# Designs tried in a protein design chat: miniprotein binders against q56419. Part 15

Target 1, 326 residues: q56419
Amino acid sequence: MEGRTLEEVQEEVFKRHGVLVPKKELEDLAKALEEAGLLLTEKVEARLKEEEEKLKRERPMRLAGLSYPEGEREARAFLEAFRASYPGEGEEARVLLMPHLEPSRVPEVYGAALAALEKTPPPERIYLVGVAHRPLKEKAAALPVPFQTPFGPALPDLPALQALDALLPFELFNTPLAFREEHSLELPLFFLKGRFPEARVLPLLVARRSPELGEALKVVLRDFPGLLVLAVDLSHVGPRFGDTPLTRTLAEEARRRDLGFLERLAEGEPEAALAFLGANPTRIDGVEVVASLLPLLRERKGKVLAHRLDLEAPTLSAVGAGTLVL

## First folded at step 14 (miniprotein)

Design ke5
Fold by ESMFold2, look of step 18:
Structure ke5 (fold): chain B 326 residues (1-326), chain A 104 residues (1-104)
Amino acid sequence: as target 1 above (326 residues)
Amino acid sequence: SPIEEAKRLIEEAIRLAQEGREEELLEKLKEAIKILIENGASPEEVAEMAFRLAMEFVRRGAPPELILRLIKEVARAAEEAGASRETVQRIAIEAYERIREEVG
């Protein structure tokens, strides 16, 4: 029936089975299938509305038992194991760049972030800026609700979020469903909440670069000081991402792009970091976040603590992750 | 003049705020902002009107949440009146800065 007339279906059934099904019966079946599909669509839409209402109260864990343990004791041990995977010392961060890639793939990169947090005085609040993997109604969004973690709820900084919304020329609280499955917030938040259990959070997503977000955040951070976290991944290369199979040459290029980007950020030159990537041929994940936050990154010098380009052997592909303190 | 008409509307909105008539004051605020934007007022001039009204709310002991909502309503009114998003943001930031300077 897909793209076929009822007469064609009727004839095929007769040829195969020797039974002539009346056109009326085929027409009735087609109508019934269409009506059933419409009802299913209505049920899916009702389900999504229910999920959206739940998200107006809290954002539940989606990755517990998958990416990190469900229980607090096991989660605490998990954090300690990740810290132990990075043998170095951190530095105090006013801005922290860390990944949102599956933690088991880049343990020392998350460990470096934990090392930086050890050197960082507990902030009153954390500005957590992730990458939207689902469409937003605007260039950026926030969800002003508790985010559940094994360490308890990460409470929103409502006054700072409201100030941020008031200083934007668009509605900040615009797409609750985009947060439902957003791992770029959930995975870094696990580590941040585990280290700073009393800090409030501003959970932010960027879909497309927004200079307006950077201008507003400059004012809000002045009046509501805290830790700025860019939760972004780096290069994505290989067949999974539209390239040829991973070769030494492609991997070397991805590492060069990752490190060159991070190094220029570490020199306080975010515009140069973006220019270095050009058309972004290795698909570094964090470009829209960095481009939004230029006023907060300029002239802020720091250090790259860790980097890994992690291989996906089954797909002959790789993803880069890094830890940068500013 | 248009600026004097906008000032009159803001003075009326302040009086309505003193009487607790919030829906009516919002209507006057939106009208004032529309007049200012349509007549080419600077972001600073628009922000000054928002600041004057906000200070009445501060005198009445309004919580910071309400003051921030007022700023957002001014921004929405400016957008509805045809201001660019850049201009809308400049208005909001300027109003915020003036209020924060006065309140501390």
Scores: ipSAE 0.840, ipTM 0.937, lowest interface PAE 0.5, mean pLDDT 91
Fold by OpenDDE base, look of step 14:
Structure ke5 (fold): chain B 326 residues (1-326), chain A 104 residues (1-104)
Amino acid sequence: as target 1 above (326 residues)
Amino acid sequence: SPIEEAKRLIEEAIRLAQEGREEELLEKLKEAIKILIENGASPEEVAEMAFRLAMEFVRRGAPPELILRLIKEVARAAEEAGASRETVQRIAIEAYERIREEVG
């Protein structure tokens, strides 16, 4: 009925089916559909409220049995297989940039992250900064609850989270529903918890660049030292993202942008990395995260361990993924 | 002066803290911060008021969590008074650093 009168609908039914439906019956149907829509909306709202109340206690796994195994034994075998997919050695990380893409798409990139974690002394806490793929009430948010993993719950560092909140000019603990299905935290956290089972976690999301977050974290990291993890993807190109189907030229441009971004980060020049992207025509996912964390990335030299532009054949689209240690 | 009025309110807040009257303390704190912000006080001046109150809590054996909560309440009061996000953050960081230097 979108945009059509009841009379126009009646006429269309008559033309198609040779039946003149009484106007009263159409009115009753429209009313019934409206009532059904209202009931659906109320049910959805009630469910969302229930989910929000649950998120006050814990964040359950959403991708267990889909993206990674639910069982601990199988999950450990999964980690080992991913590590084996990267033939190189890692380096000690103080800052780790790693993907949040579906692990099966870029196994060697996650393998490179695991290789870096093997060379990294167990941190007391992990600052896990993901990308918000849903709107936040603020530029950034945190969820101060246990995150479920196959290796047991990743426990929040409440003292460090409280310090971070105190140093932000907005409420850090906002938009809990944005964390419910956010894979940019869940997928990296699987690997991190598997490697560092005793580390506490600060699960953070960035929706828009927040220089305030970087300034606050700079202070907090001094008093609450830990591993900083940027869980970000790189270029997003092709029809799923508004481009033409992937071509050699488009793929080369995506790789150039990805590598040029990562290399400048590896040189300790995050502002140069952002400037290199300009308007970000290949839609590097991690831009808002990097822009928020500039004070923490400056003057840190590191190494690009892995990069892949992964083709999604059904959509002729591609997503870039990389692993960088600083 | 507005600064003197704010200082008096903070001294009242300190007394209320000593009496365990937290809600009334927060009201006095909010009022003091509002006066300061509305009269163009610097972030450092606002942070000083937070620091003075925090030191009373420290002397009373307040845990670090309560001090962080106090800083957050100062930040909220500054925001509610119309301070910019930059100003609010500067107040919070300055207060935090000052308290840290004193308490260790």
Scores: ipSAE 0.770, ipTM 0.909, lowest interface PAE 0.5, mean pLDDT 91
Fold by ESMFold2, fold request of step 15:
Structure ke5 (fold): chain B 326 residues (1-326), chain A 104 residues (1-104)
Amino acid sequence: as target 1 above (326 residues)
Amino acid sequence: SPIEEAKRLIEEAIRLAQEGREEELLEKLKEAIKILIENGASPEEVAEMAFRLAMEFVRRGAPPELILRLIKEVARAAEEAGASRETVQRIAIEAYERIREEVG
């Protein structure tokens, strides 16, 4: 009954149903509805507080049985099948860009990432940088707990995380609930943990570009060397994302934007890659991550191993995914 | 001068560390940082105070975790005193680099 007087409601009920409801009864109804809404809010808040406390100890699998197998043997076979989807050779990566799109949609793109990992010496730790799909209290966040996988827990690198937190002008461990459903970490982590079972992880999310994160990571990576992974998707085009239905022209533009972006990154020119996108009309997912990590991407040359713009037929939309090694 | 006052507060913090009085030590550290920020000290000058206290902890065999905590407390104090986020980060990185060069 927001924005309406009780008299207006009373008159409408009378016009519609021929009954004059006393003002007192309408007042009682309004109070009851407010109280019911407050009780629902309290129940939701209690549930969220409980989940937040659990996330301070560990982050459980959310996509086992949905995006990848729950059992370890089946998960191992799943990795092998994805590697086989990319018949080429990888290259050693010091920085890896890989997708977080549903793996079955872009099997050769994940396969290319596995091929790169095959050529990469096992790192002591992995800096896994995803895209926050829920609001963060700051521009970036981390969750310093084990992330469960079918291959066992991915343990946090607590010393490196503490160093990173100390070098930021904000609290790094700021939004545990944002990690609860965050597939941009869980999906790439499955592949990374499967290939590097001994590596510790820094699970990081970016909501908005943070030059501060890049400056801090430059220092931390020097003293705590490891593999830097940008777990990002590329163009998002079509009605699901605010466009007209997908056309051949829109798809070709999205591919051009994806590849132009990746190619400029591969030349060690991340500022040029961002400038190439301008207002980012095809909504490349990774812009905020790349903009945060400029100091780590400059002058680092590499190669684009794979790309796909994957059609979502039911929504007449498409999402791009790629694999880049630097 | 503000720098000499900040140094005296850091010397008090060092004595409090000797006695295991962590909360009182942190209050002296926060006061020193506040004085420096409010009087326009450079990030390097603020980081110098963190370095002086850190060297005492290093001489006493403090683990790296405690040194990182000290750096974070300096950053928090600077933000509380009104420094911009850019300045806060410069202080933290400068302190870290100076300590690392001395300790490794």
Scores: ipSAE 0.859, ipTM 0.943, lowest interface PAE 0.5, mean pLDDT 91
Fold by OpenDDE base, fold request of step 15:
Structure ke5 (fold): chain B 326 residues (1-326), chain A 104 residues (1-104)
Amino acid sequence: as target 1 above (326 residues)
Amino acid sequence: SPIEEAKRLIEEAIRLAQEGREEELLEKLKEAIKILIENGASPEEVAEMAFRLAMEFVRRGAPPELILRLIKEVARAAEEAGASRETVQRIAIEAYERIREEVG
């Protein structure tokens, strides 16, 4: 490795390819490279290229057996248990805001999403808009391949994806490697596929606000109707995110911002929701998604079904999650 | 005029489309779009050229996927010619809407 640390290599790969390779994978690669006399970077690049080529065919499950069961039967029981965790009834959704947080942390919030989906007629397609936790080459991206789930593959809506790409001033099908480990799509998709097994999917990621995405989607949704899903989390507070340990005051502020955001969205005022957050000091995850989808959220009234600020005790940090139907 | 030149190129592209010479057609299209953008054509004017070419594709029984590809190629050509993202999107949407209105 010519004296470079695994972290330096990881950073270099990230800088070059916009992909954060897990340290464990780099360690495995490093061992293999020492044996092969190749620079860690070259082998990592080759592996990333191979992974990119694989992503041309399908997106495999990454969180099966971790966040949700791999087996279909167990996965169905998982869905039922999550639904049971929310005691209320849902409402029909045309737009669903739901979390992408680890399901076990906020079961009732996912349960609320399932409750909404129970009242929602099966859509022909689902526009699943997640948050890119990795850099994208563009403000938004799509991956036009099947996403594996315990319920079978979620198949892409290629015609609608092509229409969306045609209406964007950039290449929609960019940064496929960003989808490889992106949980913001995988976790919501589990629930969505489980409920709507026949729905096609448009897997979308937003890294930065893209008004262009909202304008394009407005046209596409007209001609290719479907359920719009915003897979977003809310506040991120505490030491993991650069704050002091969670206090009552910090938690109250996070809740205030989360609920104030969701309530304004429920009133059909997405611009007001964004304005309410200002500089977003509690780091609401979904702001870039909402900012991208303004044309689709305006004047849509709905209801907040659930909210939770979940404490991660080991880090004294908390993440907000909510379910909103529009 | 530059607009007339662009129109001529689109007409050539239409002829090339009729002959199944897609690559050459795209070259003419790109050239036409470049001329339009460089000479300050409105998004609507650029979209009109795209629409004219698309109508030839429609006439020939091109599937929707090919029409969408054409729109995307127009958008790419506009971007390559230095059009703003806003302009590119306006071109694409305007072309799309015009085509949709004509063909359903």
Scores: ipSAE 0.785, ipTM 0.916, lowest interface PAE 0.5, mean pLDDT 90

Design ke8
Fold by OpenDDE base, fold request of step 15:
Structure ke8 (fold): chain B 326 residues (1-326), chain A 104 residues (1-104)
Amino acid sequence: as target 1 above (326 residues)
Amino acid sequence: SPIEEAKRLIEEAIRLAQEGREEELLEKLREAIKILIENGASPEEVAEIAFRLAMEFVRRGAPPELILRLIKEVARAAEAAGASRETVQRIAIEAYERIREEVG
């Protein structure tokens, strides 16, 4: 709709679908999209500017009461239930790969992450590397503010963030609005903060592969030790992602790609993991994150704790999720 | 030589730091880095200039945060002078490592 009139949209819908949508319905939809912040209007721009100014102070919860409980007591019960959904024991993690998918879709995968965290000594800081589902001005970004959680604010490690910024050939603190609704940080952070309430956090997003990020983080992690968390999903297949409805063949291919990727990471061969995916035909979400962190993943052996390809029945689409410890 | 000129500018920057003239210090630093980059100085040579200034800051009791800010200003100056991202990062890492080795 950006830059098009309602009449032009009406005509396009008619041409494509043979349906004449009443102008009033399009007006109501446009208004709803504006209210949802999906259309760039002057009002939306003003609101975005206000939100950007707020993001200089803190990142509020967006998914509290939706994806996880808002109240601390209920949030603790939520953590226990997710841990209980994974029947196995975890292993100590120096690097944790975990999902950022809606928790209710893959409870045992988050449960496996919690199991690993139980075996992990409390870190001083957590390097939380998510996927940017919105464009960034640079290949990667950080937001150096408290992230709200039901367990209290996750406080930034400002010294380590400053060191990271100093070692990058670009401005690390860019695109604050990309963090506003980014679930790839918020959802994993719930579990991490619940398990390690005193850990400081480096909330990082990757939009495109940045070898520079991996080189900088290698130095920073030496002097500012902590837990590295890759908050990434795996395959994205089906109509929501441009494929035909999920079939047995498509699901088997998605699982093969997911497991083949995770297994090669578990062997300490991240370059082989990337090479195995090639053009990434099943759209593994974590590729750009892994490609950015190669120096930190090389020669680290570990274990795949969980994997699931979860069907979204209404769209006949599926998303892969996994938990890997290194 | 361009390197000698850059060194002179850093000596001026050090004096400016002693006088609390931070903005003028940064100007001299940017000029020094520009000269080095434009004359094909290695990342290690640029990092050495940054290191010398950082050592003066450390000697004066500058906190680590100011040293990191200095490294970032060096990186920004190198980028502004047309250095590649790879070169900028090498300068920053080399400066950081040298400072760390000296200060602990």
Scores: ipSAE 0.792, ipTM 0.917, lowest interface PAE 0.5, mean pLDDT 90
Fold by OpenDDE base, look of step 15:
Structure ke8 (fold): chain B 326 residues (1-326), chain A 104 residues (1-104)
Amino acid sequence: as target 1 above (326 residues)
Amino acid sequence: SPIEEAKRLIEEAIRLAQEGREEELLEKLREAIKILIENGASPEEVAEIAFRLAMEFVRRGAPPELILRLIKEVARAAEAAGASRETVQRIAIEAYERIREEVG
């Protein structure tokens, strides 16, 4: 614990174990770790096992009352306010790239996503592909259970999930604990469920590029048509991510990379988008997702609806977010 | 020959499918796939085995979920026999497409 804040430990535990441990529980756990080095492993293991068993039935909300309202009425007002934050009109999406950043940081980017969804016929199912901020046993994973939202549960498309699993050279239903706290699914799902209450969902996570996922999804999407959603952020720059404090030069480079990535995707050239980033020095979050979904992104022309590089003032760091329709 | 042995095992698996003995047919299927992979069978040849069994399942009125489970068991057996991930995926996709073409 040398020099890390409880929030950083919480985030690390969150990143490492799928557990948003309440700060108080972390304090108690830290005290207990100090007091009982060996006993904590068994209790943690037992708790993780219990949480894993719960995740066989449903994925509860974790960010309700924090990132979005818990109550349905307030949640609907939240959606309307976010939509109002984007002054433009949307376009019909077959593929939607949208952020998973804290909504309050980039309201107009989520507003642009909502604008696109307004022009999109209600899909039977949504393929929601997020970023695994925690290790997975495989390159990708799915959780075939209802995800709770203020608008009711987002129900899984079990037939389509089973078809996807059958076409993958690994077990798709792996690492359920990685889904417990994964905001890259929960935050986008709020907006998606609010707009399309009857759509079934395929909640997918990508930890590492999986060409196998793209090939399997290409087949599955033919027989189980739906909206493909890439829930990804863009550049991550500044001290939180190992850089110097945000400067004009660093911000311009982040924007250049974000927009250059999105524009090439909008042209239907996902390989060119990846090549443009090279070693990805500004740490675009969505790279592994895009690299996994190449067969689904090729030759699709679209439009960048919104982009923002949002400053986190306390850390002098910034995160890029964008909305793209294809 | 190893191929003839694999074919015999598949015929036994088909009989077991006809009798509704799912676990036993999966054992025979795994053994047959192991023999095929170890003897250099193509992904298409392995997929043909899945297709033949799937057609028996369809004939018996098996739901789509059971057919998908069969494809997954074929993929697992191929992996267990030492097939590459690329080969395993090719087997699964080929089996799936052939079944789809036949039954919709």
Scores: ipSAE 0.794, ipTM 0.920, lowest interface PAE 0.5, mean pLDDT 90
Fold by OpenDDE base, fold request of step 15:
Structure ke8 (fold): chain B 326 residues (1-326), chain A 104 residues (1-104)
Amino acid sequence: as target 1 above (326 residues)
Amino acid sequence: SPIEEAKRLIEEAIRLAQEGREEELLEKLREAIKILIENGASPEEVAEIAFRLAMEFVRRGAPPELILRLIKEVARAAEAAGASRETVQRIAIEAYERIREEVG
């Protein structure tokens, strides 16, 4: 990484190997290398500081030209193709659970999300809750700046963000650098902005379960109504995640846990969904998000529209993805 | 009594609000909240202070953003006084709901 950004390295790996290495893995590697003193140059610190200062104004695209097209025309064609990959019709969503996995891995799951959005009246605002794949100073955070997309900037809802911050027992606006490369917001936001270009956004990250977030959001959503989006993946199994190579038994267990989780959420029983997972041995990504939003998920009936367990053949690992409407 | 002292500080804070002395108001507010928290005041009793000050701000034509800032300052003061996160959040929500009920 000497002299190269994580993005440049990611782009180079993508160009050379056709593999989009999750920035998290590159970040974990970079962090490990930094912790090892290999990347901690005065230049890296100065650059991180510069990037933090930039994040006070806007969050630039990091996955444009990699995970989705940078150009608006091509981006619209991309949306249409993803919608076409799901043959079903959607349902109106008040709450949408959708993936944040690399879109090309689970196109029909994103297609199902788009189908749901077609049946959803345009919201004034979108509460977009992602998973923090980097450490946060607090259990949750927000970034109150425009997020760049091929469809123009997704503008923050500052009044609703301020109300949310006022109702939290901690500083909501923390750890801006965690948003820089967080794909759990960027990827779903592409689809959301493409469908609802005029909606304001509350970009939120959860690192650890925060019951306080759910209680605050319950009040805020009453006075600032909008679409709640949970951008979460499901099971993570195989060698990349500390398991043996994917077997039929392991895949069946991952699917059982994913579907059992989603079905209980669809019945309006989020506590039962969490209890069903127990110690979460298949590492469902969205558990901390769901645990934070319990007051908003209780008693809501819905429907599972799509599910996939996607094999990453080079690593013999798999990731679950689903689309749920409530 | 500590409660009487806190009430006196709030009356002073209201006067400071009327004079537009916001920084000094926040200092008195923090002191009053500290006294209340240290003497075992309920979240509702602390929220009442926020409500009374907010009503003075509303009377002066303060925008909603300033009212939300006041609630956040009350929350920060309660945290600084050693209140639990649960207590801090209850104070903030109770203050918010009471203000909302009064002003619409």
Scores: ipSAE 0.790, ipTM 0.915, lowest interface PAE 0.5, mean pLDDT 90
Fold by ESMFold2, fold request of step 15:
Formats: structure tokens, sequence, C-alpha cells
Structure ke8 (fold): chain B 326 residues (1-326), chain A 104 residues (1-104)
């Protein structure tokens, strides 16, 4: 009952309708309504448990037909079109920073990532580190199952994932449902799997900075070498993100913050990159991932290949995306 | 002493592993690690337990997956005994590194 005693409800019914409903009848009605609500809650919980059990076996495509084509032939052509959107040359990457923003919004930024992959020897495995958009039970998580793509399943590197779990002071395999709709893994994976069809994957999410993840990955990457991918976006500015409408001044600041962050990372100075952002006034998305991975980013020099601050005209807002090789 | 008691529990855990009595093994391991943590054992001392058990498993031909599970169980036991996350991770990494140095 909406913060009223049964007597108060009884009085209101009598005043409004002239009927005195016995307290027992009101109690029975309240119980029946509560039981009906509990039944609906049980159905939702059962559905979520079913989805969680499915995710223990595989992670299906969610964005095929929306963000990228479902068929393999069309998907391959899609990759080639994105590569063509960036006419420049890439560089070999041991670490690649790439976006997870909708690919059609920043085609040359994804194209720059493809150009870098052309210069990169096929890795045995890819450490794909995205940003958790749903809560995790811990600071970070993984899902050790195949992720479906139009190019076939991206198979998990189970030995490397087990080693990583063993070196963390928390359970790595902790929140399967957080992966169900996680585009920060699915969108970059499309491009990575298309270029490296035989590479295994460690699908990782960061919710909050975890120095422990960085220390563990430093050891695991030594023994299980591979490509480290930071799948992160940059500035988020404008009313959709809590600002005034996008102005030239705000856009210029966002671009300055994005590029300054990337350039400091490219100098092998990840702590300086984080310090440059201060309170992160333009809400660069990748800070928790970078803060987690400091041991893997220090003293690695490289190059910014592409950047775009992409306008969302309907919301008077913008999101930044970039490509960095280290 | 408490450390000697913990070592005796670990020797029993090794015998239980040889006999395939995994539930009892884990119980002895948790008890030993609790004693060590509560009495101020260093991360290196706790990692030694994982190393000793790992070497027995290696001698018996255990797959790498079992070695990694053992490291994880030692870390879990240390956390349950009240060790900080920093200490738990140092234990796990130290055990891992030492086992890697010794495996032929």
Amino acid sequence: as target 1 above (326 residues)
Amino acid sequence: SPIEEAKRLIEEAIRLAQEGREEELLEKLREAIKILIENGASPEEVAEIAFRLAMEFVRRGAPPELILRLIKEVARAAEAAGASRETVQRIAIEAYERIREEVG
C-alpha cells in the first residue's frame, strides 16, 4: 500500500464511495497484489537465469544487420570499404587503441585500425579490453566462450584466461550477463576477427580501474604473447552527457583533450596522459582501462593514426574516437 | 609452533592429493593458510605452499590446468583468511613465478 495504513485506505474508500470495506478484505487484496508482483519477478529472474546459462556456452551476435552485415561475403566487403576510408599506411602494433563507437560514424578511425593490423604479424591471441556498460560484480570480468561473428566464432584462449584468473585477487569469470549486449567487445571484434581469423581471444571488460588487472596481465602477456587491444572511446560532450549544447569552444576543448591524451600515450607516458585529463571534464571513456593497464603502456612509444570528434546533431552532442598504435 | 603446524597440514594435503581426496585436501589447505596469514606469514611463505604442492603434482604428471587451479585455491584461502587484495595477488604471482622457474 502506497505509504498508507489499511485504516487510512479504508477511510478513503468510505469517504469516496460510501462503502466500508472490512480490514480483512483490504489485507487479502494487498496480499494478492503482492503475490502477483512476486510471480512477475520470478518470471523475470527465470528469464535472466536462462540467458546467463546460454552465455556460459557462447556469446551470439547482437549487432549483425544493424552495425555490420550478417553474411560473411557482405561482411568481408564491409571490412574492405572501411579500410578504403583510411588511405594512409598503418604501423605494426603491439598495443592497439581503437574505438567501440558505431562504425558508420567514424569509418576512417576503424580504417586506420585495419591499416595497423595489415602491418601486424598475425597474433596467436588478442587481449580485447572493452568498457563495461553494465555493472560488474568486480572491477573487471571475462567471458570464456566463443563470440559469434560473421567470420565464424572467435574462440577463447582458455589457458591464458585461466592464468589471468589465477593471478587476480578476485574471480575473473564473474558477470556473464554483462557481456550479453556489450558492444565495446562486439564492434571491435568484428574488425579483429575479420583480419585475424585464426587468433584466439581474451574478451575482457573493465568497470572500474584495477591495478591488479594490469599486474596480472603483465605476467600473462609475457607467457602468452599476443595483441593487446584497448577498445575505448574518447570525449563525450554535450547535453546527452550533462553539458550545455555543443559550442565551437566545447568541441575544441574536447578535441584538445582527446589528442593530448592520445599523444601522451604515444610518448609512453600513460600517467601523464591521465594527469592531463584532471577531473576528466570531457568524460573520456577510456580512462579506467588505461588506468588499469599502466604497466603495459609505460615506455611504449607509438603513433596516433586517426581521430574524429563525431557530431550528434539531434542531441547537440559529440563523441570522440581515435586509433593509436604502440 | 603455528608455522610448523601449518607445514604439517600441508604435508597431509600432499598425501591427500596423492590419494585423490580433493575435498579433504582443500580443507587442510585452507586451514594451513589461515594459520599462516593470522600469524604474519609473508607472501613468499604462503606462496611456498603452492609451490610445494605444484611440484608434487608436476612429478605425478598433472596438467598445467591443475597447477593454475592450485594457485587460485591458495589465493582464495588467503583472501578468506583476511589477507588484503594486494597481499593475495603477491602470493599468486610469487607462486606462479616460482613454479615457472622450476618446471622443466
Scores: ipSAE 0.799, ipTM 0.913, lowest interface PAE 0.8, mean pLDDT 90

